# VHH binders against o26223: the designs that were tried, part 107

Target 1, 191 residues: o26223
Amino acid sequence: MKLLWTSQHIKVTVHIDGKVSKMDVLEAIKTRRSIRKYQDREVPEELIDKILDAAMCGPSAVDERPWHFIVVRNREMLEKIPEVHPYGAMVKDAPVAIIVCCDSSLEKIPGFWVQDCSIASQNILLAAHSLGLGAVWTGVYPLEDRVEGIRRLFSIPEHVIPFSVIPLGYPAENPGTRDLFDPDRIHLEKW

## First folded at step 6 (VHH)

Design u33 (framework vhh_7aqx_2)
Fold by ESMFold2-Fast, scan of step 6:
Structure u33 (fold): chain B 191 residues (1-191), chain A 125 residues (1-125)
Amino acid sequence: as target 1 above (191 residues)
Amino acid sequence: QVQLQESGGGLVQAGGSLRLSCTTSGLTFSTYAFSWFRQAPGEEREFVGAISYSGGSYDYADSVKGRFTISRDNAKNTFYLQMNSLKTEDTAVYYCAAQDHTESWYLSDRGYDYWGQGTQVTVSS
């Protein structure tokens, strides 16, 4: 099914405080915000599985799907992330984090893995939001000190590149929704 | 659309106090974090202080900690820098800056979305 302006919207089932509700795809995209404050509440394994399933459904260059994921729940490991990621302080307070990685052995076209892993990262954020969770993408690649810090911390082999660290949990903040539509950035037929 | 306007600058004697205000328009004030920066002639722009969008966390440069206090008034769309025990070294143009609750995947000190035009503070000996 295609999502069109005047057509039936694609619906996504969301879990909010143990209850189920509906959010369409455009609503999910427009209302997702970066969340950096989390409730002291565990995220069920089943929700992480749903999020990772969604992450792997993104498009990739020549369908190379180079992504691998590390799921981190260990408090000691989460608390060490800020030591190698200066803007990752919120990770130590999250119940879980997902590290998105590129396995370079799966790369079919040089360089496009960055877009592939960006798509996977965004799908994680959207899927988390649709399930009543909050998450934030903290950048790792292409910052070499962060790449090597995360590699050492999680025993990531040399042919695998850590791309992003995404802490997630039940949100403890609500920044509201942004209104960012700018028609001056849209050019009809030509620049 | 978005405007940040400083006020309250001027000439003051060392040991005195001054309060800067930054009035904002065209943004959803409650979702923004706010900061003050300053720049003395021939120097780089320096961070002074910050207040989170919730008002629940504060950060200050070591040079001003204990002397300056940042605060916000959501009803007035205005935030403030209360400067006490002023020193000649505090002489600078002071800039207010606003950062939305950011969607940036790369956080940096350059993440401020909007800036005021600056207000001069001169502390005489």
Scores: ipSAE 0.189, ipTM 0.635, lowest interface PAE 3.3, mean pLDDT 85
Fold by OpenDDE, second read of step 7:
Structure u33 (fold): chain B 191 residues (1-191), chain A 125 residues (1-125)
Amino acid sequence: as target 1 above (191 residues)
Amino acid sequence: QVQLQESGGGLVQAGGSLRLSCTTSGLTFSTYAFSWFRQAPGEEREFVGAISYSGGSYDYADSVKGRFTISRDNAKNTFYLQMNSLKTEDTAVYYCAAQDHTESWYLSDRGYDYWGQGTQVTVSS
């Protein structure tokens, strides 16, 4: 029985109309794309709150929840981020960015904070997408120059590690969807 | 509209060299990783090589390692496949592909965002 995986092109109709289209979790995951172009439109605070709520719902090692979030709306600050983040050019065009950070003092087990903050970052991306926003994960950690750049720019304490910068906005591009399923990466019972 | 267009294909003798180009439009070139694939008659499309968005990371199929080189020119929105020491088994339609660098760029051919139409490379004995 050849499982004809009919690639149902789920046309994610981004309903621009303020109706929070109920995107199911699988749809959100499958259709999410990095968005680097944004409309000249403000993101409501309510949406940011929902996104941050989602960011804090992920698991963490021994429930350490080491994450902090800096919400940046100031245009001057957004425009400065690309100066310290060479691949963050799109941040200056976004109406808002979230900087995900780790407070190392909250770590219970060393090293797991990377996973914790990664989960938080991914949840931000998924939540944003489900809400009709576009976002992109611009990696900061573990690149020292970016870490220190962001640290200095936002006066982040030494014990706090900036992890990612995630610009958000209403999408001004539609890169389409991809079939990322690779059966060759699946092993049954053994390698 | 995003477009990828291959050029530089043709007939070449074994041991010869050929340089393929893939010109892109409609995408932010600097944010994409690029790959070359090929498909021989009766065979599945296979990965040839890839270059990261930073230009610092390369990956090649074992069959072409040491013979093929991928490069990119961000200013021209073009990336290349330099093919040296060509063999008859290199005969195939060669495809260029683009993938967002912030996504997993080591995906199979099914995961690439955009594809060219392909260019025929024929290596004669």
Scores: ipSAE 0.008, ipTM 0.277, lowest interface PAE 10.3, mean pLDDT 86

Design u34 (framework vhh_7aqx_2)
Fold by ESMFold2-Fast, scan of step 6:
Structure u34 (fold): chain B 191 residues (1-191), chain A 125 residues (1-125)
Amino acid sequence: as target 1 above (191 residues)
Amino acid sequence: QVQLQESGGGLVQAGGSLRLSCTTSGLTFSTYAFSWFRQAPGEEREFVGAISYSGGSDDYADSVKGRFTISRDNAKNTFYLQMNSLKTEDTAVYYCAAQDHTESWYLSDRGYDYWGQGTQVTVSS
């Protein structure tokens, strides 16, 4: 009667090689997998723009939004990432990578930039998946050697902290779907 | 059901070589990362080596670097540990382990989902 109801069903339209697929938000979240094998195909700039737009839409502590992004397409630079990131071997085979950074001058509350950049990183992974791409989050912060290695490689200033390196491309693997629901981790009313 | 089975263990003289195999079933082999661990009598289990699901990255414990090599054969659903220049201190039960196609943003020699039952390697002087 007096209850106003807008929309309870949100669907994401995914474009894959000119094909259109519809995906529920929950389906997108549940079916996204880390992808470490990529086709030898360029990712259009328009898709990267959409991914970064989505990345910046995440919640942020006191709305500080400290994230900055470096888009790396240069093959010479991509080939150097494994030298400073021991588990980043797949990056050399990707057509593009995004480095998520925190600009510490934008911090309004100490320490919460880690959660902010984690949210931005996850949004990149989800947006890539929704657009028919595969991606993986390779950890940089808080691993001191990786932070300094990435900083030097990409001329990142001292007040900016590299947080993650996310290679992206059209997937050349399909790991399948996980079923991770564990009701023992849900407590009703009390622990 | 997922099964990992080691083979190739046994007795070998110091300075010799041995190749361990781990045959897997019940998993999509190409999407898994694999590792070898070992446990010497009276000691804690320790990491030996790992290979990424793509085969493009491997890592080793300092004690075995330059002597051991991990490899995978996706067509045979099997991965290997080639052990060269064996020393008496390499004597241990060797375990193969598999990590599901990982969603980990931090890759390391931890968090393996499936384990073999172990194979004995004895290096005599």
Scores: ipSAE 0.302, ipTM 0.679, lowest interface PAE 2.1, mean pLDDT 85
Fold by OpenDDE, second read of step 7:
Formats: C-alpha cells, sequence, structure tokens
Structure u34 (fold): chain B 191 residues (1-191), chain A 125 residues (1-125)
C-alpha cells in the first residue's frame, strides 16, 4: 500500500494583527521557515516568556536540563553579535535574540547536551513560528571561533557553552512553503 | 532549470594564484548562499568556504583561511573563489554549490540544493 502522502499545502495565514492563531503542532513544523528579515516592531515580553517556556519543555538526557538562555534586547549588543558570528548578520536587525547555552556543570552524562540544546533551540523556532514570529537558528557550537566570540561578548563563564543564537521578530519576509518529504529516506523494517 | 558552472581551473605552481568562477542560471541569485567545496583524490569532499546571500558574511575552512576569499556579483549571477598562496595540498576538483537560505549554514555538503560539475585545480611543486 503506497501511502499517497498528499502534500496538503498548509496555507500559513500570517495574521498581521498580532492575534496568534493557534497552529497545531504539525502545521507549525511543516510551515516553519528560517526568517532573517524582521519588522521594526518590538516583541512583547509575554511572547518571549512563552517561547522560553517551550524551550524548557523538551526532553534532555536523564533529565539533566543543561540549558540556559540569554535574552538580548540591547541594540548595541545585538549589533555586536555579527562581529563574532559570520552568519549572524540578521541579528542586528532583530528586536531580540535568544542565546541558548549549556551549563556543563549540569551535565549528568557527557555529550548529550548538544542534543538537549538542539531540542531547546528547535522548540524556540517552533514556538516563535506558532506565535506569529520569525526566527532563525544560527549555529555557534561547535565552531570554536563563534563559541569564544559569543562567550567573550556576553561574559559567559568557561563552564557554560554558547550553543546557538536565535534572532526573533515579526517577519518581514515570506519564504514560502517547502515540501521536504522524501520517501526514499524511509525504510521499512530494514535498510 | 538551475545550472551551476565552474570555470577558471587549471594547472598552477605552488605559491601562485587562481580565481575560480561559478556562473549560475535558473535561480534567484540574491536569495542564495554559495559555497565552494573540493575533493582530492581518495579523499572526501570537504568544505572550502561560503558566502551569505547578503555578501556580508563569509566562512572558510581553517586550511584555506587567509589564502582564499569568496565574493559574489549579483549582477552577473556569479560568485568567485580567489585562491592565493596555493599549495600542492590544494590540488582537487573544486565544486561550487548553492543553498537556498531556508535553514542553518553551510558546513555540510548535504544541505546544498544545487551543485556544479566541478573544475580541476592542480598545484604543482
Amino acid sequence: as target 1 above (191 residues)
Amino acid sequence: QVQLQESGGGLVQAGGSLRLSCTTSGLTFSTYAFSWFRQAPGEEREFVGAISYSGGSDDYADSVKGRFTISRDNAKNTFYLQMNSLKTEDTAVYYCAAQDHTESWYLSDRGYDYWGQGTQVTVSS
């Protein structure tokens, strides 16, 4: 039985008027895009709180929850991030950025923190999208120059590892939808 | 149909310079990030460098930092790899690649949407 995956074109209606239409989880996942252009509009603290709440709801290895979050709204600091992050140019145009970090002292099992922080980062992206915001994951770890750049810029302790920088804002672009489903990547029972 | 075509490869002496070009067609050039990869005989394809859609950001492999530079010309739908101070170890087939700025940046060759056919660069001692 060939599962006819009907690519339902989920029309993401970006409600301009701040009414966060509740996206279901599949809609959020399927319609999420990296957003690198933002409106000249502040993001309410309430939305950031919701996003951070979502960020902390992901699983972690043995429930170690090693993540910390730096919320950056200071314009000067946002403008400095691109200086240490080559692919973070859009951060200077965002009203806010979240830096996801790992506190290594919270690790119970070494190495799983990357997965933990990745899940947290993805939840930030999905939550932002569901709230009518645009965001993009700019990778910091494992690139040493970026890690150290962000560390120095934000005076992050040595035992804390910056993992990602995620600028957020109301989107000023619409990249459209993607169909990323690839049945060739699905194997039944065996390779 | 999207096409990427490398040019400018060839034989060069160690310490010399070479400029590769990648001409693109069939895509909106300004919305793409571009990268160079290379593959030496018997080796895996490796990242050389990338340039963002804005042209304001670039990234390079440690092995080529300070020697190679990437630039783009949106008006010509072409991006470049300027290779200076070439070494014998730079000998490889060089590939240009394009990525729609949909997800995170360029360190993996799996994230690229389009590839050129490659151009041979040979650096002699």
Scores: ipSAE 0.005, ipTM 0.270, lowest interface PAE 11.5, mean pLDDT 87

Design u35 (framework vhh_7aqx_2)
Fold by OpenDDE, second read of step 7:
Structure u35 (fold): chain B 191 residues (1-191), chain A 125 residues (1-125)
Amino acid sequence: as target 1 above (191 residues)
Amino acid sequence: QVQLQESGGGLVQAGGSLRLSCTTSGLTFSTYAFSWFRQAPGEEREFVGAISYSGDSTDYADSVKGRFTISRDNAKNTFYLQMNSLKTEDTAVYYCAAQDHTESWYLSDRGYDYWGQGTQVTVSS
């Protein structure tokens, strides 16, 4: 393995063959951080495909798989997202964003779609991180103004609910590592 | 005027320990992320480590990971670099840097708002 420095001197571990080193799942989970600054560098379609593949690998209630994904690369559209998402300012600086949506017509049991799309969203974050990208989960649902804003902006049908906007890019920042383990949140056998 | 001042540098034998301090003035200490960099003769300045504004996040260069620890004392407007198990290759001028960023920092020497003047650390064999 060789450590490379990006233009931002972000350490990227690559294999000798030039491929991004794979993280084990625990490492990915533990080291993932929200990234809100991105390099002026395009994200290859191959990586997006891998991320989306991961997004669709999560469980869903009775295997309903209600998720849809809008991949946004258009600069104009990316720049418009912050207009309807007050905490989505970084989206305009990202080379790509994934909008996770729920098709309500695919629900088999009402209400579980939130969990389903959450899992999909988290898998996007983890996959991105494992591939050397940075991402952040910007919540859309359940805030009605954001839901409708994104809906209108992307002409999303009424039966489809935008859930999250996840900008992606090569990181231009490093938030560092955190230890979030809290033993006080663990209860054995009973509360 | 914002000032960063390093201290604690010097000569130390390999395997030894040294603690650097960076004392800041003129800035709101609690809102800044802080980093340490070092530059050896003939080499580029390289990232050593950083600590977030909250102190909850840290990061280190692989070359120093497990040996160096960064901490901060908001009450003293000072952050530190504890260097243990020092090696000859750790010899460099060490710089402290400040970035007005709450959760993250740059790994490059670009994008930092303020820099110290540096302190020499020499590790002898």
Scores: ipSAE 0.025, ipTM 0.473, lowest interface PAE 4.0, mean pLDDT 89
Fold by ESMFold2-Fast, scan of step 6:
Structure u35 (fold): chain B 191 residues (1-191), chain A 125 residues (1-125)
Amino acid sequence: as target 1 above (191 residues)
Amino acid sequence: QVQLQESGGGLVQAGGSLRLSCTTSGLTFSTYAFSWFRQAPGEEREFVGAISYSGDSTDYADSVKGRFTISRDNAKNTFYLQMNSLKTEDTAVYYCAAQDHTESWYLSDRGYDYWGQGTQVTVSS
C-alpha cells in the first residue's frame, strides 16, 4: 500500500487548536515520557503536519537533511508492523504511526544520517508531547531483519533506510516524571 | 523485596494443556507489563508471550500463537500462561518476568527488571 495525502486531508477538517499546551522547552524535555497506550481517538492531520514540520527543523550534518517520513493511518497496515518488528505490539493500537526514513541519495557525509534521523525522531517525540499527544520511538535500524521487514511492508526503495517507527496518539497512560540529574556525570575543566 | 514466583509446571502428555501462574509481591502490579520466556537445555532463552500493564494488549511468539494465552488478574497480583495443544518442543524451563515503564527505544529481554526462578514444563510423547 502507498499513502495518499490529499485524500486523507479532505476527510479530516476538525479544528482543535484551543487544546495546545503552553509548555516551555525545558518543561517539554523534562516531562516527555514514552507512551505506548493510546485512546481510541483520531489525531487530526493538522497536528501531524505540525509534528513533521518540527521534525524537519533539527540540526543535520552538513545540512544534508536526509529524512523522509511515512505516515501510516491504515489499521490493516499498523496491525502488520508487529509481524516484522518484535516488541512493536503497541503500534497496532495506535491511531497513527510515523516511519522515519533516510534517503541515502541525500547523504553528503558518510554515516551521519544516523544522528540526523535520531534528531528527527526525538523532535517528533517532543513535538507530539507539546501538542498533548503521546508517542514512543521503536528502533528499526540497525537491526537487519526489522529494516528489511519494514521495507517490504511499505514498499520502501533500496536506497531508503527505515530508521524508526513512532506510534502516537492521545495518551491513555501517565507514567509521571523522572528525576535523572546526576552530578557525578559532569566534569569541570577536565576528566 | 520484589519477588516473582511461578507455579503450575510439571509433566504433561503431548496434546494436553497446562496453566502456569506467576504471583508477584513487592511491586505495584497494575503499573507493570508481564511476559513469559522459556529456555530449553542448550538453547537460548526465547520470548513466549507478553501482556501490557492495562491488559488490553497481548503479544506472542509465532511458535505459540493460537495455542498459548497470557492473562492477568490485578486483584490477585498474578498473571497466567494457558498452554493448549502442547508439543514435545514446548519442553523447557518457563520464566515469568516483569517490566516497569521504560524509555528504551530498543526493547529486548535484557530490559526486564524482575525475573522468577523458573518452572519446569516437560511434554512427553
Scores: ipSAE 0.383, ipTM 0.729, lowest interface PAE 1.8, mean pLDDT 87

Design u36 (framework vhh_7aqx_2)
Fold by ESMFold2-Fast, scan of step 6:
Structure u36 (fold): chain B 191 residues (1-191), chain A 125 residues (1-125)
Amino acid sequence: as target 1 above (191 residues)
Amino acid sequence: QVQLQESGGGLVQAGGSLRLSCTTSGLTFSTYAFSWFRQAPGEEREFVGAISYSGDYTDYADSVKGRFTISRDNAKNTFYLQMNSLKTEDTAVYYCAAQDHTESWYLSDRGYDYWGQGTQVTVSS
C-alpha cells in the first residue's frame, strides 16, 4: 500500500417525484453505472431541465462553453438512431435522448471542444443518476460515419459537430457498484 | 475468476455443419459483447464473427458471411457459432472472446478482455 485514502462527504439534496433524497458527491460518482434498460415511463421536463443546467456548469477551455443540446422524445426519431449508430440499439427503447453537440463557431481555442463536450456528457450522466434516472454515453465523435449519420438524421448544420448520444430514463436494471481503485496508478512526487 | 470454455469442435466432412458453444462464468453475461476468432495452421489469428451486448448487432468476416451465424443465450450464459456449408479452408482452432461493454462509450471488435483455450475444427475433403 502506498497511501491510505480517505474522503470527506458533501451532501446534496435532490427532489424526485415529490420526495427528497440525499446523495453525497462521492457516492454519486462511485455508484453511477451505464444504464441501457428503461421503464416505459416519461421523464418530466423539469428533470431534463435540471440535467441540462448541470451539463452547462462544467469547466471549459478559456470558458468557451461550445456545447449545444438536442432533446429527442419523438419515438420515430429515436428508432432511427440505431441505423446510423450500430451500438445505440438501446436508444430506441429510451423515453428520451440528449445529443451533445459542439458549435464550432463558439470555439476560442482549437481542439479543446472535445474535452468540453466530454465534461458536459459526464455531467449529464452524474446529474441523471443523482435524480434517480439511468443513462449511458454512446460515442459519436470522432467516428466519421456516425457523425455524418447523426448530422443528417437531426438536420445538424456543418459548423456543429454531434459528439455523443445519451439515452436516459427510469432504470429497469440495477447493476452493482464497481471497486476500481488501483494504488499502483498513483506515483508520489515523481513517476 | 472469469472463464470462457469452448465446446462442439471436431472432425466434419466438407459441406457439413457444426455448432460451437462458449460457456462463460465469473462475468455479468448481459453486459458483454462476444466474438469468435480462428487460427488456421501456419496463419495468423483472424476475426470470424461478433455479437453486441444487446444481441441486436452481428458482424462477420467476408469469408464466412452467409454460412456462419453467431447467437447468444443470456439465460444460459452461453454464446454460439453455427457453422454451415463447411469448407476445408475453415479448418482451424476456434477461440471465443469477451469484451466488457458495461462502461464503454466506444464499442469495437478489438480489445477483448477474456479468451477461451480454443477448440479444434477439422474439415476433410
Scores: ipSAE 0.016, ipTM 0.433, lowest interface PAE 6.1, mean pLDDT 85
Fold by OpenDDE, second read of step 7:
Structure u36 (fold): chain B 191 residues (1-191), chain A 125 residues (1-125)
Amino acid sequence: as target 1 above (191 residues)
Amino acid sequence: QVQLQESGGGLVQAGGSLRLSCTTSGLTFSTYAFSWFRQAPGEEREFVGAISYSGDYTDYADSVKGRFTISRDNAKNTFYLQMNSLKTEDTAVYYCAAQDHTESWYLSDRGYDYWGQGTQVTVSS
């Protein structure tokens, strides 16, 4: 068993049999950072599958599960994303990106799909982090220019709404951890 | 320990120029988007402009478009607000802010991770 430290000071245990120990959920949440620099290293399909599995495990309004996922590995397509997404510059440097989308035809009640896709997106980030990857949430919705840009680029039908673009890769930076706890934001029983 | 510190403020005549700097420490500068805000007396804090983490994208409030420019120097962990053609209406305390995500940094003063203490800019007639 070999202990590896990621650039984020994440302890990753690699077993001889190829199994990777996962960090606990609180650790994943607390230590996760947006990662925008990636190693020149491919992400195994098995990890993507695990991430997508996690993405689909979140709750959704009345269990509507409106999400779809586009997995992008094509270098040309990755390089085009920054052209339509001003905050997506790092996508061109990532080995893979996941585009989270909503199929509006799957909505059971209006409007909750944003929460549903947000949960899915966050689960992607947490899962990636727990697996020793770095990721960042680049928002697409609700900005119309980004929505339409991504839609056109990936030929996404009108009833499907691109929500987020999440590049992933092995981290090539260490932004450190943040203490975001603010007791002033906690109210007991009443405001 | 993250710190943002504004500098370069002061008194200037209308039509003049100022360059504000925001020096940062304790954060990975290259991964942050940065913004400038300002607050005039009796007014709410308002967005002035922003620059993306890559520096490839900038946006400005309509009131300052064409007059103000934001830039960043990753090597110095500093970003700037070049203010030209200053008006009396530009008088305010100017704040720099940092955001470590790429979802949206245009909108409100909410959601920013770190803030400076502010620097006074006074434009006289």
Scores: ipSAE 0.006, ipTM 0.235, lowest interface PAE 12.2, mean pLDDT 87

Design u37 (framework vhh_7aqx_2)
Fold by OpenDDE, second read of step 7:
Structure u37 (fold): chain B 191 residues (1-191), chain A 125 residues (1-125)
Amino acid sequence: as target 1 above (191 residues)
Amino acid sequence: QVQLQESGGGLVQAGGSLRLSCTTSGLTFSTYAFSWFRQAPGEEREFVGAISYSGGTTDYADSVKGRFTISRDNAKNTFYLQMNSLKTEDTAVYYCAAEDHTESWYLSDRGYDYWGQGTQVTVSS
């Protein structure tokens, strides 16, 4: 493991063997932020593999595991994504993006794929953060224009539904931590 | 053998400008990120700024933002610290450092891979 400079206020720990997480699970969850600014630094394939491994470890309805992932590193393609995704402007600045998709042919129970892909997407975010990367979930589904835009751009088959675009990179911002705990959202035994 | 050598230091009046250079040898320049540090007497070494391997990203300490600029010239295996609007508190030994963008993944708990010997910058009132 190596502590690498990112900025005066941002530190990144690089895991050499990938066996030690930068942070525990709760810390990862609590401290994760959407990162929309990235360093001009490549993300090693090894880290992407770890992230994708994590993405596939989530539960799915009746173990249908309907997810597919498109890893995008091509600069031209990254730059085109904002054209079809108005809120994906940061994608063009990222060294890599993961597009999470659902293969509808793998769906066993209708409708649960959204949850399945959401879990996968969240795992990507958490894994990225744990590895010292920044990421953001840019929603594609269920907005038809975005779905079709991404579909066309990446020649995604009709039976495959793009769900999210997640740019990743070494963070060039530090939004700080948030306390999002709300006890009013907790109900004991009944509403 | 890898070498980093700072140059361009010296005495300058407050409000003046100075440009430091760090010339590198023995490394693949294009694969390294570079940083500047400084250490004032009795103080700890502090981060000044950095530039990514491609030059597309820079970062600076708050104390120097807007005044200092880092750049690199891959053809010359040299990167620079342009210091404008210098202040007396900028007086320090300035060090350049290099971090391997590619091989750093295989290194142990080391920070920067290589350091220069430092160059004195003195800003007089």
Scores: ipSAE 0.005, ipTM 0.270, lowest interface PAE 10.2, mean pLDDT 87
Fold by ESMFold2-Fast, scan of step 6:
Structure u37 (fold): chain B 191 residues (1-191), chain A 125 residues (1-125)
Amino acid sequence: as target 1 above (191 residues)
Amino acid sequence: QVQLQESGGGLVQAGGSLRLSCTTSGLTFSTYAFSWFRQAPGEEREFVGAISYSGGTTDYADSVKGRFTISRDNAKNTFYLQMNSLKTEDTAVYYCAAEDHTESWYLSDRGYDYWGQGTQVTVSS
């Protein structure tokens, strides 16, 4: 027998075998929120691998796929991120963070790596949410001070550009869902 | 409608103290983080201090750290900036701001949804 609960507009289904059903894609997109408070609980490597696999599946300009990822679990390194990222205070409290980077030597079309790395970052957030984790995108590029601070902290070579820092963990907060649909932003057939 | 209203500004002599208040209406006060900003004539808007939803975390600009204290009173739907050891360079219009749980990737530890009209603080020599 299947049991169904709703909480904060999220539905949970439990199967007879004791397994919880995952949310569908539209539900994941609509219910994902930035999470900045994390439980004191380790995130298994298997979940990080699934998240990074999802990150690499995004569309990419001329299929250049310029993304590289740094997985940071070292507590001392996580504690140093707020020193070079003025709005990254929550990173020190996360069990793990992913730094999304662009290897500029893989770029085939100038400038489109920004969209590529944005897609990878959003896929990380959605994949984390679908796996019961919470995450937040902390912006690095195009802010020169943040780019250089992160580069120096993680020994990132000059041809590689740090794009975002995404702390993640099991959520210790539950913000409500948003209703952001604005029909005034939709134009039919022309502007 | 959401409104933020500053009070407590005015003229004060250097070395003196002022307490600014920001009263809120139309929002669930306990779910918001709050901040103070200031803007001096001819200058850009500057961050002054912030307090988290729980009150467990506060943050200050280096220029005011040790002199200013931010606090909140959930029962009164009001938050405060206690300004001690005031200097002439603290002269500015002070704005209160409220942040719900934000999706900002730029101000990733804070974003600001609502702003007050501002209150003038003038520190004389």
Scores: ipSAE 0.370, ipTM 0.748, lowest interface PAE 1.6, mean pLDDT 86

